# Ledger of designs, part 25: VHH binders against Integrator complex subunit 15 (IntS15)

Target 1, 373 residues: Integrator complex subunit 15 (IntS15), of Drosophila melanogaster (Fruit fly) (q9vpf9)
Amino acid sequence: MSMSIDSNKLLLRKGDMKLDNYPTCAVEALTRLETLIASRNKQNMVMQIISEFIFLERTPKDGDVRKSQALPISQMNLFQEFQLIIALIEYFSRPGRDATRNAIFLSLFGSHLTPQRSKLLSRLISTAVSGSVAPLLSSAGTWMQQVGCKTPLSLEVAQNIVSDFISYSRKTPEQLKQLPMVGPHFAANFMVAVADLYLNEQRSPTLNPPPDALLDTITEWMMENPTLCQASQQPLVLPAGAIAMPFTTPLAGLLRWVVLAPLVSNRSAYSNLHLSLLRALQQLVSSGESTALPSQDLMQIVKSLQSYCARLAESKTDPQADAAYQKCMERFAQAVQIALSSNCITNQIQLLCLLESLPPHKLMKIVIEAHKK
Key: E = the ipSAE of ESMFold2; O = the ipSAE of ESMFold2 at other seeds; V2 = 0.75 times the mean of E and O plus 0.25 times the DockQ between their complexes.

## First folded at step 7 (VHH)

Design f5 (from e6 with R27F A33V H107Y; framework vhh_4orz_3; at its last look DockQ between E and O 0.22; V2 from the best seeds 0.00; counts 0 for: pae E 9.1 > 2, grease 24.5 > 24.2, SAP .737 > .668, placed apart)
Fold by ESMFold2 at other seeds, look of step 7:
Structure f5 (fold): chain B 373 residues (1-373), chain A 121 residues (1-121)
Amino acid sequence: as target 1 above (373 residues)
Amino acid sequence: EVQLVESGGGLVQAGGSLRLFCAASGFTFSSYVMAWLRQAPGKRREWVALITYGGSTDYADSVKDRFTISRDNAKNTVSLQMNSLKPEDTAIYFCAATPGYSLYSEYFDYWGQGTQVTVSS
């Protein structure tokens, strides 16, 4: 027999009273959400509970001092933000079902976050990295896959980790170095996101290399954790009825780094990263439903090389004599050879045609000819 | 430039069938999750069905085993086959798209204008 009064309606009607008990009201709200998240027809109620009792937001009204701002108004002070971060760390650390933790994380930090929630999410994840909080990082990894590793939301989180752990220190903190062991799924998805931020002409008119400390960190991750690229392929633990979003391997974006790096850098770390990527590619067997190196990602590399060769032509420099171009093509040919041999590339004919359009390279020519037959 | 256009709605007797179509343009259709949602008069919009770019599907409990979502990436269309229709299925049906899965129905990036489905007893 149902209760005469909906308990969630009572919670909403008493929202102002619960604000006096922060963070207790947030913890109580999280408990309520656990019972609501399996019912997809209660999504608006879930959203209101999260906004009002967890993030302490209100809808702007006429005469509001912040009326020029079209977003929900956070009433959370800095101490309450700290309290919420600690409460969430504790909540995600308690014993419980992984599916429930993941569902709660997705409910709190799904797509289309307000700027204030996005900032809090970034601080929460950075705190979890600093504290090596494995269950929270596991939920963050699932979250990043579900919202998409290259979406603005995920890129903001990645940028904040770089800022917090790379920009503040000239040497990488031990907690970031250990991230693949503590949260391998999150580390793999972080690599996808950060690879998209650098050496990527779709994001910037200039090929901007990653900070040296970030490059060194990712290189060490790949060298010390040979199965890390497979972490995003592990089964997701999601609530009943949820559909797992497709994973994204970091191999394609990191390959772009190592192939394009000779155009902007002579750092030896790229050679070490390249070797690690070749080993990871050899280890990662493709399936009929996914590929490690989608042709669209490889076409982006070709376009960047074409642009560089156009600049060489303007200065009357022969690409075949340009050491940087030759290094790029050597690395690219090695990766393409492995990927073609293991059927890791979709639409191989289109890729081969594009590769033939580049100024010739001895190894790449051999690779192309071997696979046209 | 981005457009989702629904069609196939109409009046049908209880127990009957309808097939809804959504034609998409202005984005890379094959990389989006597609969904159908519905809104009955005076009620909140509710999720009905979704299909990922990989072809995996999920359904609301109220339509499970009666409705089937499908997509055709060559034609940039998604469809909803609705069988064994009930008066409770009367609603405006919306096609929606997002590059990522969202738990909340309000977080789809693109929406159609909707097509009316009316089921009489």
Scores: ipSAE 0.013, ipTM 0.346, lowest interface PAE 8.8, mean pLDDT 81
Fold by ESMFold2, look of step 7:
Structure f5 (fold): chain B 373 residues (1-373), chain A 121 residues (1-121)
Amino acid sequence: as target 1 above (373 residues)
Amino acid sequence: EVQLVESGGGLVQAGGSLRLFCAASGFTFSSYVMAWLRQAPGKRREWVALITYGGSTDYADSVKDRFTISRDNAKNTVSLQMNSLKPEDTAIYFCAATPGYSLYSEYFDYWGQGTQVTVSS
């Protein structure tokens, strides 16, 4: 008798929805989720509804070669994936509260994503960029902060934007150029992610520069949107009881680009980007940001310069006479001086000691001497 | 498969210090956000501190400047240094992990069994 009652309750809570009317069942599921996500004790049911009715997933059966894996198997065809993208664009374009949109977005894409969900997310966000869909991009920006801008999930999204709008495009579309105006939080978090992909020896054994069109786009964003780096500091709009994850500013990663670029490139865009970054650092007191340049990120730049100088020594080239090295150090010294004066670096003593290990540079020596006490 | 095992709890006098440890296994530790949460008897579980993949940290207002979270990716451990302890810090402390975001604090993907911390007057 108890089994009958419990089965009936499960059927009523889940069985109201019908699988055979896709994408209608996904739209119905989204509507039902709005009421269910407010109930903290219904999160298991929320995840089941998302998996079964929105993403059309099944649990692996005994005949599946990987039945012991935890990940569900997608049964969506490509047409249904397109229908879902359209339905989600329409759903997030509806008038509504930011907290509700963010909760739904995080429920769809925030936890353990299957590879299929990750690919769909990337296509969804690229579509939203092309359509300038501000409410969806706002939720994507919150999502990127909550899952971490440098995680594989966020890097996949960033790589797909670069592919869609930079690599496979003859010219940078106006919608990408306007992204800082349409979705500033997403644009700032996207910059954190792409900055990590290029000129970064933690990601690649070589210093791979960004594509020229991406560099030009980022440079223009920084020049035309002087408060863009502060967009990551805006308070998150999350449901009551949610935990806000720490933000990350794009300043440190972009500084790494401009400081290391002379080792691999002579493009003038890096000079323009450097000037924009110096201006942003000078304005930190008005933004309230106190840790814009974490010392670990700056020490990473020093490590890359040390590696370059070691290679110069193997070729019996004097780093102090090397034009590329001197240009790197000029840019680095200018940024470090401003950041130290603005108190924007943690663990300054460790950084200063490491900077002393580099071959001498006139401006950097002055900066070190002014702050080494 | 996944295990989070807390240790280092115990009885301490108000104003004292204690260091908790969490040993992790069964997942790629360096790819996870790690956190400490606590639950006093009859209260809901509340967030205390977290540390990201890159070492960035954040703290609940009630413990800011008294508690310090750290991680050792080589040993797959996270620790919580608790200084200037107060009787209201008495709780079971849980280590938690997520590769992503949990919508509510009680829904981290993985949890330890907890370790008791008791602060007497």
Scores: ipSAE 0.006, ipTM 0.444, lowest interface PAE 9.1, mean pLDDT 82
ESMFold2 (binder alone), look of step 7: mean pLDDT 84; pTM 0.848

Design f6 (from e4 with E1Q V5Q F21S A35G L37Y R44E W47F D65G S79Y I92V F94Y; framework vhh_nb_b201; at its last look DockQ between E and O 0.49; V2 from the best seeds 0.00; counts 0 for: pae E 4.7 > 2)
Fold by ESMFold2 at other seeds, look of step 7:
Structure f6 (fold): chain B 373 residues (1-373), chain A 121 residues (1-121)
Amino acid sequence: as target 1 above (373 residues)
Amino acid sequence: QVQLQESGGGLVQAGGSLRLSCAASGRTFSSYAMGWYRQAPGKEREFVALITSGGSTYYADSVKGRFTISRDNAKNTVYLQMNSLKPEDTAVYYCAATPGYSLYSEHFDYWGQGTQVTVSS
C-alpha cells in the first residue's frame, strides 16, 4: 500500500512474482478491477493490471520510442492458460451483479485484444459451453453484442465453437443442444455470427454450406425454442454511462441460408429451418426501433441469385426451368410476403423493384404486385 | 497507433445537410471501432455516433434518425452524414477510434483535432 509507483514497477518486473503467484494474482486483479472500472478515471491502470497480472503480458522492449508499434508479448504458458480459464469460470460463477460481471468481461475481452487473448477467449467460451456455465455465457452474450456479432473476433469464437462441437468429435453435442436454455442471449448472438460464416458471398467467393451437424443443431434450436430470435432484445445490463450497442437478430442471416441452400444442398433440414423462420417472422412484434429484415440484407440474397442466374444464362439454361432456382424463389417469396405483413422490412419499394429484376417466379410476382403501391 | 483527420465541416443553414469525413492512417483501421463526438462552447464533449469494426451502429438520442455513421474500410475512412441540421448541432465534431469496444465513451484511445460545424438559424 505504501510503496512508491517506481518501487512497485521494479517489483512487477520480477518474473518470479508472476510465476510464483499465478493464478492467485489474476484472481486478486479481478477483484480489484471491480472498483477501478467503476471509477472511470483509471483506465490506464485497468489496462495495465489486465495486461500484466491477468494475461501475463509485457510491453515490447523499445530502443526507439518513436517507432514502437509492437503488440504486447504474452509470457503465459499452456498450463497458466488452463489455470486462468478455470479461475475465470469460478469468478463468473460467483453470485454478483450482472452489470459488474459484464463490465469485467468487456474490460478483459472488449478491446486491445492480442491473438493470444483471442485464442484464450475462444477456449474459455467453449469450456463454458461444455460446462453449461450460465453466468459466463450470459456475459459472453453481452460481450458479443457489444463488440458486434459479425466482427472478426466474434466470428473466430463462432468458428471455434463449430470446430470444437461439430467438426472435432471428442466432445459430446448435448451441451451444445442445451445452449439456448442455458445461455439464450449467447445462443442468439452465436447464430448471428455463424449465419454470417456460411452461404455468404461477402465472406467467401463460393456459397459454402454449413456442416450438416451444425445445420441440424440450428434447425433443432429454432424448432424447439420459438422465441430464441428475440433473446437479444432484452435490455443490456451495464454500468451507468456505458455504451450499449443495439441488438442484432439472427433472422436475416438464417433466411439467407434457407433461400440460397437449394443452389448447393438438398438437405431436408433447410425446409424445417425455413418453416421455423416463417413462424418467427409471423410472431415478430413490430417496433420503431428495430427491424428483423433490413432491405440491405435481402438485397444481398438477390445479388447471389442474380449471379447464379447469370451462370445459368451462360449454360443456356432457362431459370424458370431450373429446379434449384425455383426452390430458392419459393422460399424467398414466402419470407418476403410474411415479413411485409409483419412490417419487418425497411425501404420496401427499393426492394420490390430489385426483386422484379430477377427471372420471374409465380409466387414472387404475386407478392410484388400485392405490396407495390 | 492511429492518426485521425476530420474534414467536411463548415457553415450550413438550418434544415441543411453536411457530410463529415475522418481519414484514419494504419492497416488496422478495419479492426477499430470509430465514433463521432461533439463539443459546443462551454459544454462537455458529448457522444454522437459509433460504428463497430463489424458495421453495427449506435446513435445518441438527439441525432437518431437525422445522422448516419458509415465506414469504408478500403479508404480507411469513417463518415457522418448529418441531415436536418438544427442550430443545437453547432459544435466542434471530433472523430475517435479504439481497438474493439470501449465501455465508456471517454476511454477511446485516439482522437482527431476536430472540425467546426455551424448551423445558422
Scores: ipSAE 0.390, ipTM 0.716, lowest interface PAE 2.5, mean pLDDT 83
Fold by ESMFold2, look of step 7:
Structure f6 (fold): chain B 373 residues (1-373), chain A 121 residues (1-121)
Amino acid sequence: as target 1 above (373 residues)
Amino acid sequence: QVQLQESGGGLVQAGGSLRLSCAASGRTFSSYAMGWYRQAPGKEREFVALITSGGSTYYADSVKGRFTISRDNAKNTVYLQMNSLKPEDTAVYYCAATPGYSLYSEHFDYWGQGTQVTVSS
């Protein structure tokens, strides 16, 4: 690589008809970014090219004493947004090195996002799901892991997929059903994100179950793809020197669904999902630093059960006579037993102490005593 | 747009523990990824730990299992709990922040002034 910064910027600006040549200038910018991103000392230029030529943004002219930092102002109309989505689909679909595609995707959507870029990202990913665009979905999977599956941006993408393919669709499209085959890394990370959106009292004051079609889709994914929860465990493909974030397993969040579901639902799909999760736990190889179920995630389940039992106490209902609580505890005990015997829980002593605080359950008592010091 | 101030450094014996704190200014702390980096005299700055706005954590191999990064969004503070300290951990520790994800460690937008950690044999 021997590229001048001034030459690259000057070349992109020489077109007097830049807006009339959209999206051509964005496609040219993408090609030039491949070299500039590899040169780690050109970040300011990379950000300027992305803002000016890809997203058509300008810096605010206001010089007042506001306390907030002003974000770039988008000048894209809806047609240009559509043109950019198509250009990005084509760019990521062409043959190329995975590390390069992943670096470009992360540079476009990994940081400094405006609301307009976030909206465009969600539409891009939904379009890629609809079109089964495997290379783009592979980059989106890497992106979701790198920014974090539970960050607001990842949750927004997950919510938009649910809206596009579940809520506003009469029938779950085949393209969503086949997502684990087309983009397994993205599907696994999507499951982490969407599991966090439902049956989660840290996100909502009530236990909101997932939509039935989403539950059915996730259950079918798990039954048909036994290794899906480990799809992100393969080494990430990133440029040399890049920060590689660890994967996050969807097992803990989905376990929360099946354990807490009897409190709000009688859908039989949760039983099938529970069985699939138990099988995934049994198949898990714990040979070192693998952490499938952090005890903190399991303690979140305990806290939700404690809250439910407090409500039972207010109505003078014995938890041991409550069918919903007994089913929750049976599922939880089965999962904890397998996870402990598979050596995939961290900080297990803290978890065992907290489990003892719940109203007694026969199977859970046996599990606790088997692992008690 | 954000100011970072580290604290909690000092002298500690090998095998001991220390907790570093990084106070951040600004209303947007909860949307930032936060990291810890360290630099020993005459050496390059190296990555130690990272926590995303969503709570996902990542650690350098040299500190895995001994160090824990955490954040308290109510206090706009990031912590680095350092256990089982070794003389090799002696360095100036820097707090860093960026909105979103940074592909390379040196592309973090904001850096603190650093706090000295010295681990005696």
Scores: ipSAE 0.408, ipTM 0.732, lowest interface PAE 2.5, mean pLDDT 84
ESMFold2 (binder alone), look of step 7: mean pLDDT 83; pTM 0.851
ESMFold2, look of step 8: ipSAE 0.113; ipTM 0.578
ESMFold2 (binder alone), look of step 8: mean pLDDT 83; pTM 0.851
ESMFold2 at other seeds, look of step 8: ipSAE 0.295; ipTM 0.603

## First folded at step 8 (VHH; framework vhh_nb_b201)

Design g1 (from f6 with S102L; at its last look DockQ between E and O 0.46; V2 from the best seeds 0.00; counts 0 for: pae E 2.8 > 2)
Fold by ESMFold2, look of step 8:
Structure g1 (fold): chain B 373 residues (1-373), chain A 121 residues (1-121)
Amino acid sequence: as target 1 above (373 residues)
Amino acid sequence: QVQLQESGGGLVQAGGSLRLSCAASGRTFSSYAMGWYRQAPGKEREFVALITSGGSTYYADSVKGRFTISRDNAKNTVYLQMNSLKPEDTAVYYCAATPGYLLYSEHFDYWGQGTQVTVSS
């Protein structure tokens, strides 16, 4: 349903809603949005205020305030982008209700995305990590869950954090190392996203391992924060009547890292990460539609191992003689056994049948036979 | 501009199944969140199911486990597979679309014309 233009745009405070009063007009707009979002029937005005007064966007050639498939074009210069980042950091640092902060963040960054908004979001979140801005990071965690941790926008945010804090840092900053304490929900969702970026043949033709510093950071997070994978299970805090998307834990993606790592890496951190993942699997309780290990994610691991075995056949190498493959299968069997015993896998029968397609492995064979009864 | 066209509605006995389709016209279907809503006579429009542009799904409690939303980006189509139908599922079913985010049902940008589903007992 399309919303008509209403007169509330004309009631905005004149001095604070003028574009020449930036960033003050954006700060005043944020405050105004708190009541407008709660009203539900003001969405057209909410989107117009966000576009025109916060992101300084013009409508496409149509000149129509009605939404179109063509996204608005940003007129914001780099200095105004910096000013907005600072204003948003300050706004989210104010005392306030989580539902309000989350609704504002989702209204700013959940839909009607322009390239400029996407880039600003990545810079904003990196700035919030550097400043340990817990309320903003909490809203960012909710945002990632609502839009999906593996969507292009979430992956862009995750890649920007890796770039800022891992790739172009000489030493991993303390603020990134402390992220699980400052923003545990965001840290868990960030792990879902980065786990998808590396050692994942759906994202890259080769199995590219994560940067060493990223691996070390995530391994330390998991070892020092034993409930981190449960952080995604906290109920979302949203306004009454809002649609709350289900959570995803990082366990399946990180399991793919530790199972496939012997194919491309000898880093000892993967052994510590593996142990942490086994412990987390033992502690999780399956809860209906929200599962820790969707069978599709585990089937992806099988496909990558099948691809590797095809390359072994090309080199006329038996999988039994390949130490890397044997280590992959040992880790995989251990994780599958625990996950099945903890009832953490959906569609177990389909997964077990697919596991049988791999070259036989002693421990995996025992696991399969024990659970096909 | 996106236009939505539902199909697949009809009369079915309780316990039966029905598959609704929603074809989207216009560009960039894959960037939109898609949803199904329903409205029985004299009742408010009710959320049924949502699928995000990233493929995550969410269902109303009243249909969870019986209904499945899916999308086919190659065909610009979203589906609602409705199993174990009950007379209470009788309604006009609407397809809806918006870019990426949905807080409330009234905030969808585009709506279809609706298709009638009638479940006899």
Scores: ipSAE 0.357, ipTM 0.717, lowest interface PAE 3.0, mean pLDDT 83
Fold by ESMFold2 at other seeds, look of step 10:
Structure g1 (fold): chain B 373 residues (1-373), chain A 121 residues (1-121)
Amino acid sequence: as target 1 above (373 residues)
Amino acid sequence: QVQLQESGGGLVQAGGSLRLSCAASGRTFSSYAMGWYRQAPGKEREFVALITSGGSTYYADSVKGRFTISRDNAKNTVYLQMNSLKPEDTAVYYCAATPGYLLYSEHFDYWGQGTQVTVSS
């Protein structure tokens, strides 16, 4: 293949798509792109039109401030940013096919994500949460799965939602509490992302618990919405032939919270969340290789427990006598028992071997022996 | 715009392992999805694996569980770790890149020159 010139960009410039007519030119570009959006050979053309007419970007030149990659430079002023957010809310609120909306959202935010586009995306999604804009949140859920729920892009969105609705809010707004009802796929993917941000030694040198209000919100979501974790597993609606990236459920990350919580917290909400997670695991149906509880995610829980036991050894404390460790292992053993019975774990043998490396726990030994052959 | 160069191919015994590397030069590597393809003698080029700009992965059924794709954006490099190799894995392996917002196993925009992998029985 060779690079092609975007001839349709010239034709679009000669229509009503003038920069002086913003945001009208952005809305017109979106409409005209709907016929091109799913074409495999026209994606570069679509992205160039989006860059010029929707995000008002220019290509960096020699002598420009160089980023790590030669990403386009935004020329939007603050007023145009607000206009675009409003226009996108209106666009996604209109009736239309899900595959088209999802492809448009991915064309805006699925590649070439400049720092300015990332900030605009976060503001757009927070606005959609506040306005309960279900079609946009559905597309954002598809977007999170396609780019990956634990990637920097998704984590930035999740962090900004926590900031907007938890950290900088006196009380958790009703719109965040309603998110599982309005956008269940997005809510599930948001849970995957926030679960990765807290109680996770891969992201922080210490086990930092989630804010109390976030924990309470997630716990209530899980208690009140029994099918929420299954929402992450719904087939994506994408143009024909497009690859649907593998889903990720929030179960493994939230399990890490409840298993590791006794090391840093005595909040009773973790007990309620644990019970909800056990019920969710019991309700899952699996056929063969499953990603509901990837063994790699469970092994990371084991690594954190090993690190804690190493610190106990430094203080000459027997893990079998340590109440926090015993509570962690009790919760972990209960979840592993149910997950193995429900066939929700991939590569079970590798996980069982790693679990044997932990200081012994009575229930966990029983679970391991029941599933070894 | 993007130039891709594979390395790490060679001869290996069945059951062995190889790690392929693909060095990328040019703009916007961090925003690209990267993929590996292979072409056996007398066969059509086939998809092996891809990794999104953010690190999510997708595999062809024939290599799932044996091959692992990864990326290091600081080094502008994508890797393919191939374990439990079989004679059927013998092929020229190509690195590919796409800036596209929808990913298709049949279509990537930029291609490397390829590196030979031979698995003896």
Scores: ipSAE 0.592, ipTM 0.828, lowest interface PAE 1.0, mean pLDDT 85
ESMFold2 (binder alone), look of step 8: mean pLDDT 84; pTM 0.863
ESMFold2 at other seeds, look of step 8: ipSAE 0.585; ipTM 0.814
ESMFold2, look of step 10: ipSAE 0.351; ipTM 0.732
ESMFold2 (binder alone), look of step 10: mean pLDDT 83; pTM 0.860

